# Designs tried in a protein design chat: VH-VL binders against q9h9l3. Part 318

Target 1, 176 residues: q9h9l3
Amino acid sequence: PRKMVAIDCEMVGTGPKGHVSSLARCSIVNYNGDVLYDEYILPPCHIVDYRTRWSGIRKQHMVNATPFKIARGQILKILTGKIVVGHAIHNDFKALQYFHPKSLTRDTSHIPPLNRKADCPENATMSLKHLTKKLLNRDIQVGKSGHSSVEDAQATMELYKLVEVEWEEHLARNPP
Below, E stands for the ipSAE of ESMFold2; O stands for the ipSAE of OpenDDE; V2 stands for 0.75 times the mean of E and O plus 0.25 times the DockQ between their complexes.

## First folded at step 17 (VH-VL)

Design ya50 (framework fv_fezakinumab)
Fold by ESMFold2-Fast, scan of step 17:
Order: C-alpha cells, then structure tokens, then sequence
Structure ya50 (fold): chain C 176 residues (1-176), chain A 123 residues (1-123), chain B 111 residues (1-111)
C-alpha cells in the first residue's frame, strides 16, 4: 500500500490589512506520529499580522525561516505519491498553492464515519480540537501561545486511524 | 458573466520582448489562478506557467524559465505575460486561462479561456 | 513535445460513436490526477468540454462523455454531428514537472 503522512500548516496574515493567509510553518508526521518535516517558513510578502494566538508564530521564528519557494519544494517532495491526511486540509493545500490528487487525500473534517463515532451529525464540520477531545480524550490547542502544528498533525493521524479500515474500504468501492 | 479579454496581435523581431495582457471581469480576480498556454501554428497546446493574483506567486514550465515573467495588477484585474529574447519559434497564439485554487472551488481545469493573442516573430 | 499521448486523428460518420484515448504515466494520470478535455473549433480558443474525468459543463451535450482508468483516459462522442469536427485535447497535472500537461491533440473528421 502507499505510505501515509499527516500535515498541518500555520498561516500568518499578509497583504492589505493582513487578510491574506500565507504559509509560516508546516509540520508533517508519518503513520506512527514521527516528525518528517517541521520548519518555519518565510512568506515572500511582508507579514502584517502574525496571528500568534492561533499560529504560535512570532517575529523571532522568521529570522532563519526557509523561504516559501524552497519550503514548498521540500514539502511537495514529501507529499508526492503519498496518502496525505489533514483536518480542513484544503486550507493547507491552498497555503501551499498545490493540488494533491483527491484519491490520495483524507480530510478528517469530512469523514462521515468519524463524526458518527463522535456522536456528531455526519455532514457537519467539527473542529480538530473537538474531535480529538471526544474520540481520543486528549486536549490539544491549549493555552495562549498558539497551536503546535506537530501536535495537530499527530492528532489528525490518530483520528484517521480510528476509521482507516472502513474508510479505505469505502473509497476502494466508491472512488472520489 | 465571466470574461478574459486579451491584448491585440503583435509582430516582433528576434531578440525583442513582448508583453501580452489578459483583463478579467465577472468574477473575483484574486480568487483564481491565471495560466498562460501557447499554440504554435498548426501545433498543439503548450503550458507556459501560472500566477496566483492574490499572492503574486508564479511558477513557470522549465522550458520558459529565464525568459518568461508573469505579473498582475489587481487594481484593474489584469494579468501579464512577458516573454523576452524572442525567437522565430516563439511564434504562436498565447492564451490566458483561469483555474480554481482548489477542488472545492472550480478545480485545476482551465475555464474560461481568453481568445488568444497572436505573436509573430520574424525578421 | 506533448507529455500525454493521443492519436493524431480519428474519423467517423454522422450518427456513429468515436473514442479518443489519452495515455499518461505514473507521475500524472496514474498518480490519480484528474483528466480534463477541451474542444477547439477551427480559428477559436479551446473550450472546456469535460472536467474531472467525466463531468460536463453547462451547455455541453450528453453525447460527450469521459472516463479514466489507470494511466489512461478516454473521451467518447456518440451520435456524431458535423459540428463536432474539431481538435480535442486532454489535460492533466504532472507531479514530476510540477505543472499542467496536455496531449498532442486529436483531429476529429466527420465523414
């Protein structure tokens, strides 16, 4: 079978009034939760809003951050040909400015069996924090210093593993 | 009603540069990628590269790196492709075409297309 | 040079069925990237005909259909009409080139 990885990205605000979401950190973990990639990434545009409460990004992280174009190349080499798991993963792919094949993408915010296990409506979009607490009995994204993209990627992989067998069987019979 | 309106035909000498424009209307310019595709007379379609009008990020096909530059002006919803050091085999119709930024929007397909700009390179 | 392989020409009589193949590799269609098809009438810009393997945009007749299997895709045209005479191009994305790729085009002649 294909290798599987989980990804989580942090974005900062660039552009007019900081409304553009630009990639500032990316974490990728393997099936067992081991870190394959975790780098701060320097957007090509001036950072207007670090969004530190959510992103955990501060000016100090940008000093030796990898430039966007280089980081994107590194990240895409890891993702290519693999099943990529994420939560609301379209935001990560949009920040990377990248199309990953739909057949190799798993979005834990849109897997009906996962919501069903959490006693949530099957077609609702539940937060990563809520699903992790409900199904794994673990608190993530705690405190005032921002999220850990490593922690979020690890939680996302563990959530997917709860439904992996049934969901892969479903996708084999109903290709996207 | 979505439209892409391109600049008119151009005749250039070898070694010159050409800058083709593509003006978008009927949609949010910064919500879609803009691609450039060329077609030499009697030949097939060849992808040149793309620009994200929102971020300004560009990516070019290897064949054109070092000679092509894509830019945009968001105040007038216009994308530009400049090709330098022109050769006779750059003679082609150059099209702009729109794609989505993710599958949930309109995906990576090209729709709509501009009508094309004929660039003729001859001495 | 085209990255995806199409036959250079295909022909059929009015009312008949034709199919146009599009063959890629493990880095594009075989990797799971979708295939899109464009129709180019003489003297015009290409027009989206089929997207994401099998979907039709508004205004495209159901005589046009698409499919994908493994490293290849096919465009089927049934009930051929004179106005279908055009060039047809397949398109996908190639991970090794990190860009969009086209087939060489197929000229359809309606006899």
Amino acid sequence: as target 1 above (176 residues)
Amino acid sequence: QVQLVQSGAEVKKPGASVKVSCKASGYTFTSYYMHWVRQAPGQGLEWVGWINPYTGFTFYAQKFRGRVTMTRDTSISTAYMELSRLRSDDTAVYYCARSGTYYYDSGPRFDPWGRGTLVTVSS
Amino acid sequence: QAVLTQPPSVSGAPGQRVTISCTGSSSDIGLGYDVHWYQQLPGTAPKLLIYENSNRPSGVPDRFSGSKSGTSASLAITGLQAEDEADYYCQSYDSSLEGWVFGGGTQLTVL
Scores: ipSAE 0.752, ipTM 0.887, lowest interface PAE 1.0, mean pLDDT 92

Design ya51 (framework fv_fezakinumab)
Fold by ESMFold2-Fast, scan of step 17:
Structure ya51 (fold): chain C 176 residues (1-176), chain A 123 residues (1-123), chain B 111 residues (1-111)
Amino acid sequence: as target 1 above (176 residues)
Amino acid sequence: QVQLVQSGAEVKKPGASVKVSCKASGYTFTSYYMHWVRQAPGQGLEWVGWINPYTGFQFYAQKFRGRVTMTRDTSISTAYMELSRLRSDDTAVYYCARSGTYYYDSGPRFDPWGRGTLVTVSS
Amino acid sequence: QAVLTQPPSVSGAPGQRVTISCTGSSSDIGLGYDVHWYQQLPGTAPKLLIYENSNRPSGVPDRFSGSKSGTSASLAITGLQAEDEADYYCQSYDSSLEGWVFGGGTQLTVL
């Protein structure tokens, strides 16, 4: 088995009407939930909508933020060769402009056994907040001041651990 | 239909610069990455780099850093590759090729390809 | 020269099977990155033949198939036809180079 990390990114709105998601913060935690990386990141495009209610990003965080190209290099060095866990992780990888190997990617929004444990339809896409409350009895993303990507990454790792044995066995028999 | 149309052949002297264009049509230009790949006469394919037409972010193969610049003009759906300080061994057909931005949107495969632009570097 | 290793040439008679190998390392194919294959007819641009190890684009005959195992991939062509004479290139992504990489190409001759 390879080393495992969990990632969560915060995105701000760029492009027409702020509908494009651009990376503005990234947090990475190890298997035990210890923080390996947590930086604010300056998008290469003009920020139209900080989406502060969800992202927690404000203009002040951009003042000394790491430029996207530098942050991307740092993040990819951590992710390379590791099993990467995330929730709706394709959004994170698109924001990073990065293709992580499918065989090393674990998306807690697309794991049928996890939904089954939460009494949800196996093929529905459930929010991280919902799954964390149902399965870990923990409230995350509380309030209106934005999410903590550290908290989200930690919750995502803990959710994956609930189904890790079963899901790794499934993937070994049904490679992506 | 989806199409990439490249500029015509160029003949350059050593030390000069060349700028090749690739005009996209039939799809949303900013929703896909644009790659550049070259092929010297009788040789294999060599990846040069890519640009995200939406963000303008570029990433180049180490061999070409400092000599290549990739840009785009979204108003005319055109990508450009400029190679400077040309040497005779830069003689090649230069292709543009499209890829998705993740697995769900055509993935990392290159499709379609432009027909190529022959760049000849000779004195 | 090339990052991925392919035999420089393969040959076969019409109707036969040929296999073209593509060997990488632990930083590309061995790390789990997918392999894509391109066919290049003389004087033309490469054309996507196989993507994500084993999938065929619309219009590619099922005589062409791909597989991947460990650090290597293979392109198999069955029922070989004269029109299959071309150069074939494998492609993957390399994590240490942070970029797309190609095999050196294999020239297929139909005897």
Scores: ipSAE 0.773, ipTM 0.901, lowest interface PAE 1.2, mean pLDDT 92

Design ya52 (framework fv_fezakinumab)
Fold by ESMFold2-Fast, scan of step 17:
Structure ya52 (fold): chain C 176 residues (1-176), chain A 123 residues (1-123), chain B 111 residues (1-111)
Amino acid sequence: as target 1 above (176 residues)
Amino acid sequence: QVQLVQSGAEVKKPGASVKVSCKASGYTFTSYYMHWVRQAPGQGLEWVGWINPYTGFSFYAQKFRGRVTMTRDTSISTAYMELSRLRSDDTAVYYCARSGTYYYDSGPRFDPWGRGTLVTVSS
Amino acid sequence: QAVLTQPPSVSGAPGQRVTISCTGSSSDIGLGYDVHWYQQLPGTAPKLLIYENSNRPSGVPDRFSGSKSGTSASLAITGLQAEDEADYYCQSYDSSLEGWVFGGGTQLTVL
């Protein structure tokens, strides 16, 4: 069997008017929710907008942050060969500038049975906060001080575990 | 119409550098990755590397690290590949090719391709 | 040497079926990465023929089909026509190389 991990990344704004999303933190947890990786990451470009109310990133976090190229190498070593769970995970992979195999990717924003359990339309894209509250009765991403990527990764893994058996069976019969 | 227009053929001596351009039109230049692929005469395709025109981040095949540099100019929707310390076995047609950024959009397939730039390295 | 293995040549008569294999390893196709196929007519740039294992771009006839199983993929061409004479390349992504990899190419001759 392949090991499974969950990932969540925080991005800051770089480039003109801060429109480019650049990786500034990455958290990876194992199946049980234990932290395997959690580092602040220094983008190669000047940070224009920390997006602090969502990212939780502040200038102080950049002082000893791991440079992007090095962090990317560390993260990819953890992800390679594993089933990777995330929410709207293509944004995380884009920030990492990485292609993970589609067959080993699980996106909790695109799992119809998960939406069904939450009494949501099967093909709608629901937020991590909404699904976590509805299905796990837990509030995440609270307040205005920014999100915790560790908290988000842990919630994402727990959400996936609710549908893991039925979804893995579905994927075995209907390979992506 | 989406198209990639490459610069003309180059003849270089061993040890020189060459810079090939690829001008994109018909789509949002910064929404796709740009790849470089080469093909020696009568040989197969070999991937050289890629650049994200939005961020400027580039990544190269290990064989070319230290000799290749990929850049872009967003004001003219043009990507560049510069290969230094040229050897005779660098003689090839160099193609640029577009890919999506991930599976949820156009995916990592290469489409379209430029028509290629022949680089000849000989003494 | 190419990272993905293809037969160097294949041939068939007009109207016949041919298949071209593409064999990878546990770090690329076997890891679950998709396979794409390109057709290269003499003197031209490669053109996308099949993407994500089995999908056809607009304008590619249904005579061309792709499949993937384990560490290998295959391109099938039915109803062979003279204009199908070309080189065919498979492509995937390799995790150990952190890059795109191509097969060595297969020259199709229509007899």
Scores: ipSAE 0.596, ipTM 0.855, lowest interface PAE 1.8, mean pLDDT 91

Design ya53 (framework fv_fezakinumab)
Fold by ESMFold2-Fast, scan of step 17:
Structure ya53 (fold): chain C 176 residues (1-176), chain A 123 residues (1-123), chain B 111 residues (1-111)
Amino acid sequence: as target 1 above (176 residues)
Amino acid sequence: QVQLVQSGAEVKKPGASVKVSCKASGYTFTSYYMHWVRQAPGQGLEWVGWINPYTGFEEYAQKFRGRVTMTRDTSISTAYMELSRLRSDDTAVYYCARSGTYYYDSGPRFDPWGRGTLVTVSS
Amino acid sequence: QAVLTQPPSVSGAPGQRVTISCTGSSSDIGLGYDVHWYQQLPGTAPKLLIYENSNRPSGVPDRFSGSKSGTSASLAITGLQAEDEADYYCQSYDSSLEGWVFGGGTQLTVL
């Protein structure tokens, strides 16, 4: 069987008015939710907006952060050849400057059966927080100190497991 | 509309370096990656490397590491590929080509391509 | 020396169908990476013909189609026309080489 991991990244704002999202933390968990990777990452561009309320990133986290090029190499080594689960995962891959095969990518923000289980429109993009509360009866991203990318990656894997059998059968019959 | 205009042909001696330019127009230069691909006379296509014009992050094919450097100047929407310690087997047409940064933004496909710059290395 | 294997040449008569294969390995196409196809007319730069296995860019006729299965991909050209004479290249990504890779190219001759 092909191994599966879940990823969640935190981005900070770089570029004009902090509008560009740059990788500042990445967490990867295995199928059982065990942490395989969790590092703060130093962007190559000047940080203008830490987006701390959402990212949880502060200036002090950058002091010993892994430089982007090194972190990217470590992360890609883990992701290569695996099924990668994420929520709005295109943002994570863009921040990593990486193209993961679509056939090995699972985006919990675009799985119609997941939305159906949550009584949401099948083609709507629901937040990770909403789906986790509705389907797992668990509150994540609580408070104003920023999100835990480990918590988000673990929740994302658990959400995917709810539809894994059905969705993998669908993908086998309807390859991307 | 979207165009990649490359610098003119170059003739170099073995051991020299060459710097080829690729000027982009018709799109936001920093929103796409720029790749370099070469083709020796009568031969196939060979990927050299790429650069993110926004961050300056660059990666090269293993064969060219240590000899190639990719840079950009965002003020004039121009990407550069410099190849040093030239050998006769570096004689090729060098193309620049654009790719997206994720699947929803043109993806990893190369489109458009520049018209190519012939670099001839001979003694 | 190309990483992906293509036949060096293929030929057909006007109106006929030809298929060009592209064979990779477990580190590229077999690992799930998409295949893209480029057409290079004599004396010109390559042009994107098919992307992400089977999608056509705007302006490419539906006579051109692509498919992928296992470690291989195929480009099919139906209703051959004289202007289809060109070199055709497949492209993917190879995880072992950590880079984009091309097939050796296939020269199509319309008889």
Scores: ipSAE 0.725, ipTM 0.875, lowest interface PAE 1.4, mean pLDDT 91

Design ya54 (framework fv_fezakinumab)
Fold by ESMFold2-Fast, scan of step 17:
Structure ya54 (fold): chain C 176 residues (1-176), chain A 123 residues (1-123), chain B 111 residues (1-111)
Amino acid sequence: as target 1 above (176 residues)
Amino acid sequence: QVQLVQSGAEVKKPGASVKVSCKASGYTFTSYYMHWVRQAPGQGLEWVGWINPYTGFEYYAQKFRGRVTMTRDTSISTAYMELSRLRSDDTAVYYCARSGTYYYDSGPRFDPWGRGTLVTVSS
Amino acid sequence: QAVLTQPPSVSGAPGQRVTISCTGSSSDIGLGYDVHWYQQLPGTAPKLLIYENSNRPSGVPDRFSGSKSGTSASLAITGLQAEDEADYYCQSYDSSLEGWVFGGGTQLTVL
């Protein structure tokens, strides 16, 4: 069986008025929720907006952060050949500037059976926080200190496990 | 209409450097990656590397690391590829080509391509 | 030295069907990366012919089709025409090289 991991990234604002999303933290967990990678990452450009309320990133975290090019290499070595689960995962892959094979990618924001279990419209894009509360009875992303990318990656893996058998069968019949 | 316009042919001596330009128009320059691909006379296509015009992130094929540098100027929507310490076997047509940044935005396919810039390295 | 393997040449008469194979490895096509195909007419830049294994850009006739299975992909051309005479290249992404890779190219001769 092919190994499966879940990823969640935190981005900060760089560029004009902080509108560019640049990778500042990445967490990767295995199938059981054990942490395989969790590092703060230094963007190559000046940080204009830490987006701390969402990202949990502060200036202190950047002091010993891994430079982007090095972190990217480490992360891609972990992801290569694995099924990668994420929520709105295209944002994580774009921040990494990386193309992961579609056949090995699982996006919990675009799995109709998962929305059905949560009593949500199948075609809606529901937040990770909402799906986790509805299906796992767990509160994540609480408070104003920012998100924990480890917590988000763990929740994402647990959500995928709820529909794994059904969704893998669907993908086998309808390859991406 | 999306277009990539490349600089004209160059003739260089071994050991020199060459800098080829690729000017983009008809789309948002910073929303797509720019690739460089070369083709020696009568030979196949060889990927050299790419640059993200938005972030400035650049990544090169292992064969060219240490000799190639890719840059861009967003004010004139132009990408550059500079190859140094030229050898006779660097004689090739050098193409720029656009790709998406992820599968939802054109994906990793190359479209369009510039017309190519012939670089001849001879003594 | 091409990373993906294509036959160097293929030939057919007008109206016939030809297929061009593209063979990769477990680090590219076999890993699930899509295959794209480019047509290069003599003296011109390559042009996108097929993307994401089997999709045609606007303006490409349905005589051209692509498929992918395992570590290999194929380009099929039916109803062969004189203007199809060109070089054809497959392309994918290779995870071990962390870069885009091309086949060595196949020269199609009509007539």
Scores: ipSAE 0.774, ipTM 0.901, lowest interface PAE 1.1, mean pLDDT 92

Design ya55 (framework fv_fezakinumab; at its last look DockQ between E and O 0.78; V2 from the best seeds 0.68)
Fold by OpenDDE, look of step 18:
Structure ya55 (fold): chain C 176 residues (1-176), chain A 123 residues (1-123), chain B 111 residues (1-111)
Amino acid sequence: as target 1 above (176 residues)
Amino acid sequence: QVQLVQSGAEVKKPGASVKVSCKASGYTFTSYYMHWVRQAPGQGLEWVGWINPYTGFEDYAQKFRGRVTMTRDTSISTAYMELSRLRSDDTAVYYCARSGTYYYDSGPRFDPWGRGTLVTVSS
Amino acid sequence: QAVLTQPPSVSGAPGQRVTISCTGSSSDIGLGYDVHWYQQLPGTAPKLLIYENSNRPSGVPDRFSGSKSGTSASLAITGLQAEDEADYYCQSYDSSLEGWVFGGGTQLTVL
C-alpha cells in the first residue's frame, strides 16, 4: 500500500580532477509521472566538471541551486516510506549519500523480467535508453543538450510498471 | 588486515573539548564511511555520527548536533571526532567504526571497530 | 531510551537455545531497514555478528542466526557455549532520526 516514486539524479564532477560525482539535479515523479521534485542542487565542493553533455548541467543552473544539505533533506522526506524506483539507482543514492531500505527499492537495471521482455539477457545490465526504446518505443537522452532527469525518471517508472505485478510477486516470495 | 587505530584516553573538564582520532589502514580510507559510536560506562551503544572521507560530508545524531564535528585527513587516512562543551554524561568510550559507503554495497553494518577511546569528563 | 528495544538480559545453560528480541518501530525496522547484530565481549569493542538480518560474517559460527519480521528482529543462539557470554546489540537505521540506531543491549549469561 505504499506509494511509489521514481527518482533520477544528475551529477557533476568535483574534487581532484572531477572524479567525485556530486549531486547537481534530482527529479522525483509519482506513479503517474507527475513531477514531485525537480531541483538543481549546489554541491558542497567546487565543480570541476559539469559533465554537461551527459548531465545537462551548466554553470548557470548553479546560480540559484539549492544547497546540497538542504536539498538532501527535502528529497529524503519525499522518499521516506515509499517504494523508490530508479535505474542503476545505487548511483542516485550514492550521490545523495542516503540509505533507502532494500525492500523498498526497485532498480530497473536489475530486473530480469524486464530484460527478458526487452529480449536482453536477464542478468545483463541494460541502459535506460535501450530499455526505453525497446519496450516503450521512445527515444530518451537524445541530442547534445544532456539528459533530462525528469524524462529519465518518468521512463524508469513506465518501464517498471510493465513488470510491476510480476516483480512484486517475485519479491513477495523472495524477500531480501 | 583492516585496522582502525584510535588515539589514547582523554581526561577533560566540563566545558572543554576533546578530539579523538581514528587512523585507518588495510583498506582504501575514502571508500568507506567512518562512524563514531560511544558507550557510557555500563551503558549501551549510542551512534554519534558519520562522515564520508571521500567527500567530507558529515551528519550527526540530533542529540549531538551543534557540539560535534567530524573531519578527516585523507593524506593520512585519519578520521577525527571533536566534541565540545563537554559534560559529565559525555564520559564514555568512543569508537570509530567502518561501514560501506552505500546500502547496496555493504550497507550500514559496522565492521571493523576501533578499540575505543575512553574520554573522561570530570571536574 | 534506546530506539530499538531489547531485553536487558537473557540466560541459558550450555547447549541450550536462547533468543534475543529487537523491537523497532515503523520508522526503522518496520519501514524495511535491515537489522545488524553485534557481540561485545567484556572489555572489548563490539564485533559484527549478523548483518542484513540473517547473514553471518566469516568466522561467526552457524549457531548464531538472525531473523526479521514486521517491526522486530531476533537473534538466536543454539548450542550455547560459555564463550557466548557477552552483550548483544541490534542495529538499524531510523528514517525519522536520519541516523543509525542501536538497541539497548542484552546481556547474555551462560549458566
Scores: ipSAE 0.517, ipTM 0.849, lowest interface PAE 1.2, mean pLDDT 93
Fold by ESMFold2-Fast, scan of step 17:
Structure ya55 (fold): chain C 176 residues (1-176), chain A 123 residues (1-123), chain B 111 residues (1-111)
Amino acid sequence: as target 1 above (176 residues)
Amino acid sequence: QVQLVQSGAEVKKPGASVKVSCKASGYTFTSYYMHWVRQAPGQGLEWVGWINPYTGFEDYAQKFRGRVTMTRDTSISTAYMELSRLRSDDTAVYYCARSGTYYYDSGPRFDPWGRGTLVTVSS
Amino acid sequence: QAVLTQPPSVSGAPGQRVTISCTGSSSDIGLGYDVHWYQQLPGTAPKLLIYENSNRPSGVPDRFSGSKSGTSASLAITGLQAEDEADYYCQSYDSSLEGWVFGGGTQLTVL
């Protein structure tokens, strides 16, 4: 069996009016929820909007943060050859400037059986917070100080485990 | 329309450097990656490296690390590839080519391609 | 040598079907990375012919098709025409090399 990890990234705003999302933190957990990686990452572009309410990133976190190129290398070493679970994971991969194989990618925002278990429309993109509350009876992303990418990665792995057997069987019959 | 226009042919001596340009038009320059691919006479395609014009992040095939540098100038939508310490086996047509930044926008495929710049390295 | 393996040449007569194979390894096609195909007419730059295994860009005739299985991909050309005489290259991404990789190219001769 292939090893499985879950990833969640925090992005800050760069570029004109802060409209471009740049990687500023990445957390990776293993199947059991143990942290394999959690670092603040220094974007190569000037940060114009920390988006602190959502990202939890503040200027202080950028002091001695790992430069993007180095962090990316470390992260890709962990992800390579593994099944990677995330929520709206395309945003994380875009921020990493990385193409992970579709056959090894699991996006909990696009798994119809997971939405069905939560009494949500099968093809809707539901938030991680909503699915976690409905299916795990747990509140995440609480408060106004920003999200924890560790907490989000852990919740994402637990959500995937609820549908893992069913979804892996589906993917074996219907390869992406 | 989307176009990539490359600089003209270069003739260099071994040990020199060459800088090839690729000017983009017809799209938002910073929304796509720019790749460089070379082709020696009568040979196949070989990927050299890529740059994100927005962030300036670049990465290269292992073979070229230490000799190649990719840059861009966003004010004129132009990407550059500079190859140093040239050898005769660097003689090739050098292409620039565009790719998307993820599967849902235009994916990792290369489209369009520039028409190529012939770099000849000889004594 | 090239990272992906293609036959160096294939040939066919007008109206026939030809198939060009592209064989990778467990670190590229076998890992699930998509395969793209490029056509290079003599004296020209490569042009995207097939992307993400089986999709055609606008303007590419439906007689060109692609497929992928396991560690290999295939380009099929039906109703072969003189204008198809060109070099064909497959391309994927290799996780061990952390970069894009090409096949060695296949020269198609229309008899």
Scores: ipSAE 0.799, ipTM 0.908, lowest interface PAE 1.0, mean pLDDT 93
Fold by ESMFold2, look of step 18:
Structure ya55 (fold): chain C 176 residues (1-176), chain A 123 residues (1-123), chain B 111 residues (1-111)
Amino acid sequence: as target 1 above (176 residues)
Amino acid sequence: QVQLVQSGAEVKKPGASVKVSCKASGYTFTSYYMHWVRQAPGQGLEWVGWINPYTGFEDYAQKFRGRVTMTRDTSISTAYMELSRLRSDDTAVYYCARSGTYYYDSGPRFDPWGRGTLVTVSS
Amino acid sequence: QAVLTQPPSVSGAPGQRVTISCTGSSSDIGLGYDVHWYQQLPGTAPKLLIYENSNRPSGVPDRFSGSKSGTSASLAITGLQAEDEADYYCQSYDSSLEGWVFGGGTQLTVL
């Protein structure tokens, strides 16, 4: 059976007026929530807006950050061949400049059974914060100091476990 | 109309370098990846590498590592591929091709392709 | 040496069906990476024919179809026409090579 990991990334603003999102932190946890990877990453572009309120990234984090090319290589080695769970995960793969197989991708923002358990519309795009509060009775992303990508990746894995059997059976019957 | 216009044919001696250009029009150059693919006469297609025109991040097939450099000039929407220490078996048509940056917008498919640039390496 | 294996040639009469196979490995198609197909008419650049296993871009007739299973993919062409005579290439991503890979190409002859 394939191993499963969860990923979460934090982005900073690059480009004109900081509108483009670039990878500045990545956290990966295994099925049990153990941290496999957690690094601050130096984008290949100049950082215009650290977006600290949301990202938690500050200038001091970049001083010893792993350069993007090296970090990307490390991250892709961990992801290769695994089922990867994330929330709005397309943004994480875009930031990594990588196309993970659709059949090995699980996006907790788009799992109808998960929304149903949370008493949310089946096809709505629900936030990680909302699902985590409703289904795990846990507050994440608290305050204005930024998100923790380790905490978010761990929450994402726990959410997926709630529907794993049902959703894996669904995907087996309906291959992407 | 999305177009990729490549520079003209080149004739080179072994040991020289060549720099092929690919000018994009009809779309936002920095929002898509640019790939380079070559085809030796009578042969199949071979991926050379790619560049993210926005960040300048590049990566190459292992075979070309150390001999190829991909760059771009965003002010004129142009990507470049430079191949050094040319050998006779580098004789090929070199294509540029655009791909998307994620599944929701164009995805990894190569579309469109340039018309190709013939590079001939002979003594 | 092509990473993805295609038959070097296939042929069919007008109106018939042909299938072109594309066989990869556990590090590319077998890991679930999508397959794309390109048509190369004589003297021209490749053109996108099928993307993400089975999708047709606009302007490609529905007599072209694609599928993927296990470590292999297949391009099917029905109702063969003379203008279908071309070279056909499959493409995928290979994790061991850390890059994009093509099949060796298949020369389709009509008649």
Scores: ipSAE 0.790, ipTM 0.915, lowest interface PAE 1.2, mean pLDDT 93
ESMFold2 (binder alone), look of step 18: mean pLDDT 91; pTM 0.930

